VH-VL binders against p0c918. Designs and how they scored, part 1

All scores and structures are predictions.

Target 1, 147 residues: p0c918
Amino acid sequence: TWKEATLPQVKAMLEKDTGKVSGDTVTYSGKTVHVVAAAVLPGFPFPSFEVHDKKNPTLEIPAGATVDVTFINTNKGFGHSFDITKKGPPYAVMPVIDPIVAGTGFSPVPKDGKFGYTDFTWHPTAGTYYYVCQIPGHAATGMFGKI
Below, numbering starts at 1 at the first letter of every chain, in headers, positions and changes, except where a header shows other numbers; Kabat numbers aren't used for antibody chains.
F, E and O are the ipSAE of ESMFold2-Fast, ESMFold2 and OpenDDE, as the mean of both directions, binder to target and target to binder. V2 is 0.75 times the mean of E and O plus 0.25 times the DockQ between their complexes.
[cut] marks letters that were taken out.

## First folded at step 1 (VH-VL)

Design f01 (framework fv_fezakinumab)
Fold by ESMFold2-Fast, scan of step 1:
Structure f01 (fold): chain C 147 residues (1-147), chain A 117 residues (1-117), chain B 111 residues (1-111)
Amino acid sequence: as target 1 above (147 residues)
Amino acid sequence: QVQLVQSGAEVKKPGASVKVSCKASGYTFTDYYMHWVRQAPGQGLEWVGWINPNSGGTFYAQKFRGRVTMTRDTSISTAYMELSRLRSDDTAVYYCAREGWYAFDIWGRGTLVTVSS
Amino acid sequence: QAVLTQPPSVSGAPGQRVTISCTGSSSNIGAGYDVHWYQQLPGTAPKLLIYGNSNRPSGVPDRFSGSKSGTSASLAITGLQAEDEADYYCQSYDSSLSGWVFGGGTQLTVL
């Protein structure tokens, strides 16, 4: 179920991310991890994800953690998704990426100063994952990152 | 009141270019994607492409790539569609339409472009 | 030609029910993309009638309803009225084209 947030509420949610930035990597610690990702924050290129004001950063999550993900679509006029897969790049333009192991599905388009957001919980096994946008062509044109 | 006001009818010869404008009012121009859709006389709707007024980013249907260019001017809340190397079968009403929450919720009245020798 | 298939025409008498089909494929409706419907009165721009398969914008009467199943969608109009005479278009998104697609349109005549 998608909820709506105002810009001040979006800024407050972005502060709930528990990771620490080093270069282009965001590193998490502890048994419970909170990832807050946005689609195309103001000033960032289309299409891209942002975590801690970093474009498509690598996310490092400790083995056995419970991951609570909040995804906010801040891209005026466009829908996006935040979906996790073991399938790495390159991504084809035409078919959708499968399989997905967890994710949001498609967001509403931001409207009247409100931004859609949703939450999900993910319990990863050890390994390498990628977060991608499932809208056709977006991952193929760079809307993905490594976990 | 949310409105999209389009430029007036155009008559062009084959091989020429045409540039249609779409002026938005009643909402924040940069908050919504703008689409262009055409309709030949007595025919159905055909999607041409979109522009993101915030970034200036564009995407065009394959049929129109190389002939269409979409731009915008945020200072006057206006989107433009330019179609080059016109053919007689480009004769159509060209609509601009705002992509709202889920669908094309606001449409301009259309601009008739006639291409004839 | 259109990517989504609609019957070219449909007709009914006042007070009757009609349905307009919209048939897609695995790359659009069958891939799970929502279907939207537009009404176009003669000489006017299209108007959003149904969005997201079954939702009505403010001002659209509840006589209009939408549904989606598999690779197809339907627009149902109950209690037909003379002012319902128009062209109706379905629309979806197509992953193989990376773009928006329309049906060929259906002309509704109220006899």
Scores: ipSAE 0.005, ipTM 0.527, lowest interface PAE 14.6, mean pLDDT 86

Design i01 (framework fv_iratumumab)
Fold by ESMFold2-Fast, scan of step 1:
Structure i01 (fold): chain C 147 residues (1-147), chain A 116 residues (1-116), chain B 107 residues (1-107)
Amino acid sequence: as target 1 above (147 residues)
Amino acid sequence: QVQLQQWGAGLLKPSETLSLTCAVYGGSFSDYYWSWIRQPPGKGLEWIGDIDHSGSTNYNPSLKSRVTISVDTSKNQFSLKLNSVTAADTAVYYCARDLYGSFDYWGQGSLVTVSS
Amino acid sequence: DIQMTQSPTSLSASVGDRVTITCRASQGISSWLTWYQQKPEKAPKSLIYAASSLQSGVPSRFSGSGSGTDFTLTISSLQPEDFATYYCQQYDSYPLTFGQGTRLEIK
């Protein structure tokens, strides 16, 4: 179920991300990791994810960690999703990317200064994953990152 | 629709404290950050800082030692204080609504002149 | 700090002209750029946000394009009310920074 946040609440939620930035990579440590990702529009037609003010960064997560993900759609006018897959790029415009191992499903479109957000918990095995937006065309045009 | 009204300050002497207040009418106060921007006569725009309804602030490092922004959520108002003013602080000061760093509504501006 | 540089600093044009103004960021800002119009003795008015999204109530003759470091504001058919100073502003990272401005003057 999607909850609603104001812009100051969004900024407070972004501060809960436990990662450290180095270049275009965000590195996490510990047994429990909190990832906070926002969907933002870096320009039509190439929307992006933002983690720690980085666009589509690589996320490095410790093997065996429990990952708590918060995803917030801050992109005015558009819906998005944050879904995790082992399938790497390139991505087709359609059909939807499959299989998905964890994720949010489609967000509401932000309206009236309110932003939809949701949480999920993911317990990955070691390996390479990708986070993608499942809106048709979004991952195909660059809305994805590596885990 | 949203309207910002500002007041305070006019003519100051060097070393005094600049004080301005901005009130927000129509629309949500707690859903946005609120910013102060200034413009010296004949020059460009300089961002001063922002605040949210909880009192969380960000300041331009160039002004951080002298600036304080505060908020009164019960009145939908936010205020700027700038300490130890000099002639270099002479500018039109604007309050603005801040949607993730972009300013979509602006106050009317307040000219602050610092002279002896 | 991210430095924003506009080109030209000033230009002269006639009503009906197509006008372009450019803005360059010293490092990548994705599309986190707003264009403002400022008339003498008035507050700036937001024209375009997220590099290419037109603000409500702004005439369709205004358009923005670009991403990364290079951005353009275009006025397709200049009107008398468009003579003003134009500013770009990045909101990718703190501190928020503006370009130096481009003054659009009547020929």
Scores: ipSAE 0.006, ipTM 0.529, lowest interface PAE 9.5, mean pLDDT 85

Design i02 (framework fv_iratumumab)
Fold by ESMFold2-Fast, scan of step 1:
Structure i02 (fold): chain C 147 residues (1-147), chain A 117 residues (1-117), chain B 107 residues (1-107)
Amino acid sequence: as target 1 above (147 residues)
Amino acid sequence: QVQLQQWGAGLLKPSETLSLTCAVYGGSFSGYYWSWIRQPPGKGLEWIGDINHGGSTNYNPSLKSRVTISVDTSKNQFSLKLNSVTAADTAVYYCAREYSGWAFDIWGQGSLVTVSS
Amino acid sequence: DIQMTQSPTSLSASVGDRVTITCRASQDISSYLTWYQQKPEKAPKSLIYAASTLQSGVPSRFSGSGSGTDFTLTISSLQPEDFATYYCQQYNSYPYTFGQGTRLEIK
């Protein structure tokens, strides 16, 4: 279920990401990691994900780690999703039909300064994954990143 | 290692516009909101507003009609303009970095603004 | 706006004393509260965020507790450099608001 947060609360949630930034990559360590992703964070282009103040960064996660993901939709006027797949780009514009390993489904549209967020836990096997937005056209126009 | 330096302190007359600039050294603008806070003599702290590197602003409703915060990412600077000042605007003005869980973790040195006739 | 009220507005204490300062929010702010220390003619310094998390570099004698509407800052054994004014601030919602301050004075 989606919960609601004010922008100050969103800022506090962004701090809980446990990654470390190097260039366009966010690297995680440990047996449990916390990823906090925002859809079109204020100041970032539409459409994009933001993780650790980076646009669509590559996420490096240790093999066998438990991944706790928090996803927040900060994009006024639009719904988004954060879904993990093994299918890499390019993505079709309409419809985007991919096997989804883990994810959020579609978020509510933000209203009145409140932003929908949700959490999920993912237990990946070793390999290459991608995080994508399943709204038609979004992944096709760049709303994805590599894991 | 990250430092904020501000300038534009001074004397103003009622009805004039207050203008202050804050420069960020040793770090990047991206990843943070940047705030202005003020403190009238002998009183507490009042948050004025914030801005991110993309230019998105939030203002204290009590000041929103008079305040503008702007950013120049090419210079690592952000600025405060407050219109139509009165003696009630006499205060030390601070710029600060707003990191989400720390609220205001790095502050500028402060700029005293005195509004008098 | 959320009003933040500190108690007491001032107190006198001696080096080695255990000091507590309280802060009350007019509405539930969960744990979105920061404590600051301010010395004369200096900018405030953040001590504790998220109500109870000590900022790096801050001595362990400082601690914070509370959630919801009632919060406490404790200094377990007061040192000479701790005489200052202390402020609480909520960051649960805009506009951010501060308490009126507690001035800690030498007894």
Scores: ipSAE 0.007, ipTM 0.600, lowest interface PAE 9.0, mean pLDDT 86

Design i03 (framework fv_iratumumab)
Fold by ESMFold2-Fast, scan of step 1:
Structure i03 (fold): chain C 147 residues (1-147), chain A 118 residues (1-118), chain B 107 residues (1-107)
Amino acid sequence: as target 1 above (147 residues)
Amino acid sequence: QVQLQQWGAGLLKPSETLSLTCAVYGGSFSGYFWSWIRQPPGKGLEWIGDIYHSGSTNYNPSLKSRVTISVDTSKNQFSLKLNSVTAADTAVYYCARGSYWELYFDYWGQGSLVTVSS
Amino acid sequence: DIQMTQSPTSLSASVGDRVTITCRASQGISDWLTWYQQKPEKAPKSLIYDASSLQSGVPSRFSGSGSGTDFTLTISSLQPEDFATYYCQQYDTYPLTFGQGTRLEIK
């Protein structure tokens, strides 16, 4: 279910990401990792995801880790999703990317200074994954990253 | 107190490159967007572009083919280059600070008049 | 691009008057709007941010209201130093855009 956050709460949640930035990669460590992703932070291009103030970074997660994901839609005027798939790019405008192994589904559009956010837990097996937005055209125009 | 001081440019001929620099004193350079805004004589304000301390830029689509904004974090400075100027680029140019979330401008440089004439 | 339209483009008023300036966005911007005051040959000064929040150090006679597409700046009791040009600016979407300005002149 989607919850609502004020701007100070969004800022606080963004600081909860446990990753460490190196270039265009965010690296996680430990048995439980917390990924906090936003779509679209002020000053970033539409459409894109941000993790640790990086546009669509590669996320490196330890084998066997439990992944807690928080996704926040900060893009006034638009809905987005954060969905994980084994299907790599390129992505077509339609149809919707299938299968999704974990994810949020579609967010509400931000309204009245409130931002929708939701959490999910993911238990990956070793391998390469991608996070994508399922809104038609968004992944096709670059709204995705590698895991 | 935060202060922005700018310098560069002045009189240019058509086709030349406009170059301005803005230095930030008395406050943090990191965590803010640093913008350029211009104002032709007797006209309103036009946003040119901004840069984050990481080097990430946003440009006004009307100018993006001619504009480059760069940052020197070691000096707390950022700079504007506008290529291929014409008389339409005659304006007072301002640098300004926007916060990460609130992209309104709370501190402004003093302004630099750039005149383009043949 | 979001078009910002101010009304009126100019107005005349007397010291002590209540003055209202309006700004309209071509699409919804929630409360992501600021008001600036600009005096001749000076850089603009931020007065109001987030549509209704008073900037630190700005006199309480200035106030802002509105959300979505329609916004107002009110000066409750005009002072001599308030004669200036006022601009609204949206920061919902890039590119950042300003209204055309409202010149506030002495009557």
Scores: ipSAE 0.026, ipTM 0.614, lowest interface PAE 6.2, mean pLDDT 88

## First folded at step 4 (VH-VL; framework fv_iratumumab)

Design i20
Fold by ESMFold2-Fast, scan of step 4:
Structure i20 (fold): chain C 147 residues (1-147), chain A 116 residues (1-116), chain B 107 residues (1-107)
Amino acid sequence: as target 1 above (147 residues)
Amino acid sequence: QVQLQQWGAGLLKPSETLSLTCAVYGGSFSGYYWSWIRQPPGKGLEWIGDIDHSGSTNYNPSLKSRVTISVDTSKNQFSLKLNSVTAADTAVYYCARGDYFSFDYWGQGSLVTVSS
Amino acid sequence: DIQMTQSPTSLSASVGDRVTITCRASQSIYSWLTWYQQKPEKAPKSLIYAASSLQSGVPSRFSGSGSGTDFTLTISSLQPEDFATYYCQQYWSYPLTFGQGTRLEIK
């Protein structure tokens, strides 16, 4: 279910990402990791994901780790999703990207100064994955990153 | 278009309570954070606190023990009360609309002078 | 509290000059920074939000850049109406904090 956060609560959640930045890559380590992704965070272009103050970064996650993902929609006026797939780019505008191995589904549009967020747990096996937004056109125009 | 109009006491003695009200015209009260910001003569800007349409508040810790911000959504108004004033509270006080990332509309300002 | 430091505290410039004002945060604020212009006896006016986004109605000669801790406001060709005091403000952490201001004066 989608919960609601105030702006200060969003900022506190962004700081809980456990990754370490190197260039355009965020590297995670340990048995459990916490990925915090935001849709169109202030200072980031529409449409894009932000992770650890980076636009659509590559995420490096240990195979077999427990990955707790928090996704926050900070984009006033638009819904977004954070969904994980093995299907790589390029992405068509339609139909929706399949198969999805884990994800959030569509977020509410931010309303009344509050932002929708949700969390899910994912247990990756070794391999290459991508995180994408399933809103028509968003992944096709660049709203995705590599895992 | 959106306009903020403010009013309240201008001249206070030490220990009195400062009270200011801001009314919002031409726009929705919901979806924004409504803030008070002050500026002592010849100095910079200091954020006091904000409130949303539901009455949820954030206060500057330096003022939290003395400050109360309240809202009346039926009138599109919000108000500032600052208790136990001293000469250090002499400033122009502004109300402002916070649109997630900036204060995009400001009231005209109210000069409050605290002197014995 | 996050401290915002502006440089310079004042500068003199001529119409047509390129002017750059700098703002530094004591810790990373991502891009959660707004620039304001304030003229004597007036409320501040928002110029740039989210570090680089131009506020509606603001002339394109104003631009903002930076992220993390270091930010700049640039006026590409100074006009007579641009002589004012400029403030930066961070939105990353409560309490919200402003820089000390930069006074832009006619040379």
Scores: ipSAE 0.194, ipTM 0.732, lowest interface PAE 4.8, mean pLDDT 88

Design i21
Fold by ESMFold2-Fast, scan of step 4:
Structure i21 (fold): chain C 147 residues (1-147), chain A 116 residues (1-116), chain B 107 residues (1-107)
Amino acid sequence: as target 1 above (147 residues)
Amino acid sequence: QVQLQQWGAGLLKPSETLSLTCAVYGGSFSGYYWSWIRQPPGKGLEWIGDIDHSGSTNYNPSLKSRVTISVDTSKNQFSLKLNSVTAADTAVYYCARGDYYSFDYWGQGSLVTVSS
Amino acid sequence: DIQMTQSPTSLSASVGDRVTITCRASQSIYSWLTWYQQKPEKAPKSLIYAASSLQSGVPSRFSGSGSGTDFTLTISSLQPEDFATYYCQQYWSYPLTFGQGTRLEIK
């Protein structure tokens, strides 16, 4: 279920990401990691994800870790999703991306100074994954990243 | 379309209370943060505090013991009171609307001079 | 408190010059930075919000860039009406803080 956050609460949540930035990669360590992703954070282009102040970064997660994901939609006027798949690009404009191994589904559109956010827990097996937005056109125009 | 108009305070003596009011016209009062910002002559900008429609406030720690911001939702107005003024409080005071990313509308400014 | 430091504190340039002003935050503010222009005896005017988004009605010669801690305001071809003091401001954390200002003098 989607919860609502004010702007100060969004800012506090963004600081909970436990990753370390190197170039265009965010690297996580430990048995439990916390990924905080935002859709079109202020200053980032539409459409894009932001993680740890990087646009669509590659996320490096230890094999066997428990991954707690928080996804916040900060894009005024638009819904977004954060869905994890093994299917890599290219993506169609009207995607049906299978399989989805974990994710949020579609967020509400931000309104009245409130931003929708949700949490999920993911237990990845070793391998290459991608995080994508399944709103038509978004993944096709670059709203995805590699895990 | 949105306009902020402010009034109050001018010449004060040390130890008095500064009082300013800002009225909001042409836009929604709800959904924004309403700030007071000051600027001493020849110096930079200092944020004083803000208030939202519900009356929730944030204050600059440097002024928190002396400052009160209040809102009157029936009049679409918000007000600043600053207690125990000194010469260091001499400044132009501005009210402003915070649009989540920036102060997008500003009042005209009010010069407050504190002098004995 | 997040400290905002601008460089230079003043500069002088000729009409037509490309002018660059920088702003550094003491910790990451992501892209929660706004640039303001203040002309003498006027309230500040928002020029750029979210580090790089041009405010409506602002001439296209103004642009902003940067993220995290380092930010830049650029005026591509300086005009006489650009005489002003420029301020950066972070919106990331309370208390909201401004840079000390950069005074731009046109030769």
Scores: ipSAE 0.035, ipTM 0.655, lowest interface PAE 5.8, mean pLDDT 87

Design i22
Fold by ESMFold2-Fast, scan of step 4:
Structure i22 (fold): chain C 147 residues (1-147), chain A 116 residues (1-116), chain B 107 residues (1-107)
Amino acid sequence: as target 1 above (147 residues)
Amino acid sequence: QVQLQQWGAGLLKPSETLSLTCAVYGGSFSGYYWSWIRQPPGKGLEWIGDIDHSGSTNYNPSLKSRVTISVDTSKNQFSLKLNSVTAADTAVYYCARGDYWSFDYWGQGSLVTVSS
Amino acid sequence: DIQMTQSPTSLSASVGDRVTITCRASQSIYSWLTWYQQKPEKAPKSLIYAASSLQSGVPSRFSGSGSGTDFTLTISSLQPEDFATYYCQQYWSYPLTFGQGTRLEIK
């Protein structure tokens, strides 16, 4: 289920990410973690994810934590998704990356000053994961990061 | 091709109300923020406020008690009213279109002079 | 309010010079920054949006860089028509705020 946000609401949501930045890694702590990701935030290249003012950062999450994810599509003109997989790069242009263990599905295209966003909760088991965009070609051209 | 055209009062006495209108041609009114920005002679730019197509407004706190921005979506126009003017309100007033990161189109500007 | 501070307030340069103007935000604005050029008696003209994206029709000698709090506008080889006042503006938080301006004057 996709909701709509205005620009001030997007900004407020971006500030709710609980991670700490070190280089190209965002590290989370605690029993509940809040990850806020944006698709192609202004100033970031197409296609890319932004988390905590970083392009496609590695996310370090404590084993057994509850992960609350908010994903916002800020890319005018394009839909995107934020989906979590154990399948690592490289990614093919087609078909769809499978299996997906948690995620958002495809966002609406931003219009009329509104941005689509959605929330989901993920309970990871220990291991290495990747967050990817499932739009054909996006992960293949760099729209992914490591967890 | 988008064009903003503005008009309204040029000469005011202290305590009067400033009124300006901006018309938008050649583009859609929805999906943007429509702003008023002023510039006193020889000084920098000050944002006054904006409005979207639904009539939702944001105002600079420094002017909020005196300012009203309104929209007429049927005419693709938006207007500025500034109450209780003083000589400090003497400025060139611009209307502009905001596409989140940029004021990409500006009106021609209207010089408003407040004097006795 | 987010305070935008430009440096220098004014500078003198010659045609052909490389000119750099800086803008600092009092808090992170990501890349929600626009650079404007204003000539006497004219409305400002947008040059760069999203900190580094060149507006259509703007000459390639203009470039922008930076993110977060520190931003730079560069003119790689100054032309006679570039003598003007330049402003940065943040679009991250209301109220929208501009830098105080940098006056670029002929030497």
Scores: ipSAE 0.047, ipTM 0.668, lowest interface PAE 5.2, mean pLDDT 88

Design i24
Fold by ESMFold2-Fast, scan of step 4:
Structure i24 (fold): chain C 147 residues (1-147), chain A 116 residues (1-116), chain B 107 residues (1-107)
Amino acid sequence: as target 1 above (147 residues)
Amino acid sequence: QVQLQQWGAGLLKPSETLSLTCAVYGGSFSGYYWSWIRQPPGKGLEWIGDIDHSGSTNYNPSLKSRVTISVDTSKNQFSLKLNSVTAADTAVYYCARGDYFPFDYWGQGSLVTVSS
Amino acid sequence: DIQMTQSPTSLSASVGDRVTITCRASQSIYSWLTWYQQKPEKAPKSLIYAASSLQSGVPSRFSGSGSGTDFTLTISSLQPEDFATYYCQQYWSYPLTFGQGTRLEIK
């Protein structure tokens, strides 16, 4: 279920990501990690994800970690999703990307200075994954990253 | 195109209340933060506060005890009241629209002079 | 409060020059920074938002860069209409704060 946040609350949530940035990669450590992803932060291209102020970064997560994901839609005028799949690019416009192993589903469109956010917990096995937006065309035009 | 028009009293005596109104034309009032900013003659910019369509306000702590910002969504207007003015409140006052990053549209400015 | 400090406070330049203005935040503001241009007796005009995104209608000779605490506004080839005062502003934390301004003057 989607909750609502004000802009100061969004900024506070962005600071809760436990990763460390190196180049275009965000690296996580420990048995429990917190990933905070946003859809189209101000100054970033439509459509894109941001983690630690990086566009579509590669996320490196320890095998067997518990991953708590917070996804915030900051894209005025548009809905987005944050969904995890083993299927790598390239992505077609249609059909939708399948299978999805964990994710949020579609966010509400931000309205009246409020931003939709939701949380989920994911327990990855070792392997390569991708985070994608399931809105038709978004992943096909670059709204994805590698895990 | 969005346009902000502001009006209100220009000449005040110390201890009086400054009152300015800003009207928004050509765009939605919802989904934005509406701010007041001032600029004393020859000096830089100081943010006073903002309000959203629901009436939720944020104020600069330096002015919080004296400032009230209000909104009238039926008229697409928001207003500034600053109590107990002194000569230090002499400035050009601007209303402005913030869209995540302030400020993409500004009012024309209102010179407020406080003198005895 | 987050303090914004601009450098230099003023500079003189000639048409065609490359001009660089810097802005430093007292703590990390990520990319939550806007640059404004203000001409005499006019309201400020937004040039760059999110540290590096050009505002619609602003000439491509203006560019912004930086993140965290250090930010730069660059004018690649100065034009006569660019002589003005420039301000940076952070929107990461309330109260919103501006730099003291950089006055760009004709040499």
Scores: ipSAE 0.094, ipTM 0.690, lowest interface PAE 5.3, mean pLDDT 87

Design i25
Fold by ESMFold2-Fast, scan of step 4:
Structure i25 (fold): chain C 147 residues (1-147), chain A 116 residues (1-116), chain B 107 residues (1-107)
Amino acid sequence: as target 1 above (147 residues)
Amino acid sequence: QVQLQQWGAGLLKPSETLSLTCAVYGGSFSGYYWSWIRQPPGKGLEWIGDIDHSGSTNYNPSLKSRVTISVDTSKNQFSLKLNSVTAADTAVYYCTRGDWFSMDVWGQGSLVTVSS
Amino acid sequence: DIQMTQSPTSLSASVGDRVTITCRASQSIYSWLTWYQQKPEKAPKSLIYAASSLQSGVPSRFSGSGSGTDFTLTISSLQPEDFATYYCQQYWSYPLTFGQGTRLEIK
C-alpha cells in the first residue's frame, strides 16, 4: 500500500540508504541493506531514478542479503514504479517488462505537497538484475539501473 | 501571479515584541511553505521559520524560544511575533512563499529597528 | 545545521566577462539548492532552483550546476544589471540556511 510523506519525511527517508558511493556505483554491505530510491528527485532528469544522490546508479548488493527497499515518487505530475527484473536493456515501449521478481507497482501522482512512498523486502540470489519503471516508455527512454 | 504584501511595527525598544503580518494575493496557501527571513543591515540572510496552511510550524533553533508564526487562512495571511527584542534583532524582515526547492515569491520587506 | 560557504566573498568583473561563483554545503544536500540575486534595497530574487533549473523569466546567461556538496552559478556574459549580491540556500534540512553571499562589483 502507498503511504504519503511530507517533504521533511522524504528527506529523512533518503538518509536511510545504507550504501556507499564510488563513481556511478552504490555499494552495500552486510546481511541486511536498505536501498532508498526516488523517482525524478529535484535536479535529476525526467525520467530517472535517484539512489544516494546518483542518477540510475549500479547497485552492488551482497548475494543472500535481505534488501529493504523504500521507493518514493517525488516527480510532480507523473506516476512511476520501481520493479526488479532479470531482463536487461534495451527495453521496448510496449509490452510491459516481464518477468518482475519484486517491486512496488504504480505509484500515485504527487499532490498537495505530499509524496507517495512504499516499502518492500527482497531476498536476491546471486546474479545480475535491473530496476526499471514499468510506465510505458520510461524504461525505454532510460529509467532503469543495474543491480 | 502571486504577490505578498507585509506590514507591521518599524521602531521598537529593547524587550518589546516585534509583530509583522503578510498577506497573500492571487494564490492559495495550500501546497506551499510560508517563511519569514531576516537580514541585518549589511549582512546576509537568516531563515526564521515557516508555516503551512494547516498551521504546522518549523523554527530556527536559534530563535525558537522567542518566535511564533501563525496563519489565518480565512484572510490569506500569516504573521510573525518575536518576543524580547534586542538591538541584534534590527533587520529587514521578509515574508516568502516556498515550495520544495526554493522561495520564489518575496514580500517587499519591513525594516525593524530596535533602539533605546 | 548545514553550513553553506560561498567563494569568493566578493569579486570585480567587467561587462562581457564570464563569472563563476561557488557554494559548498557541509553535508550532502542532493540538488536541493537555490541561487538568489539581491540588488541594493530590494528583496532577493530566485534565479536557479533545484541546483540547475532556470526560474521563469531569468535570462539564459545564468546557469547552475552541481549536486551533493559542491555547486556553481555561472553568468556566461556579464551585463550591467547583473552587479548584485548572490546567495545560495539549501532546502534539504531544517533549519534552512544561506551562504554568506558573494558581492559582484564593477571592475
Scores: ipSAE 0.141, ipTM 0.726, lowest interface PAE 5.2, mean pLDDT 88

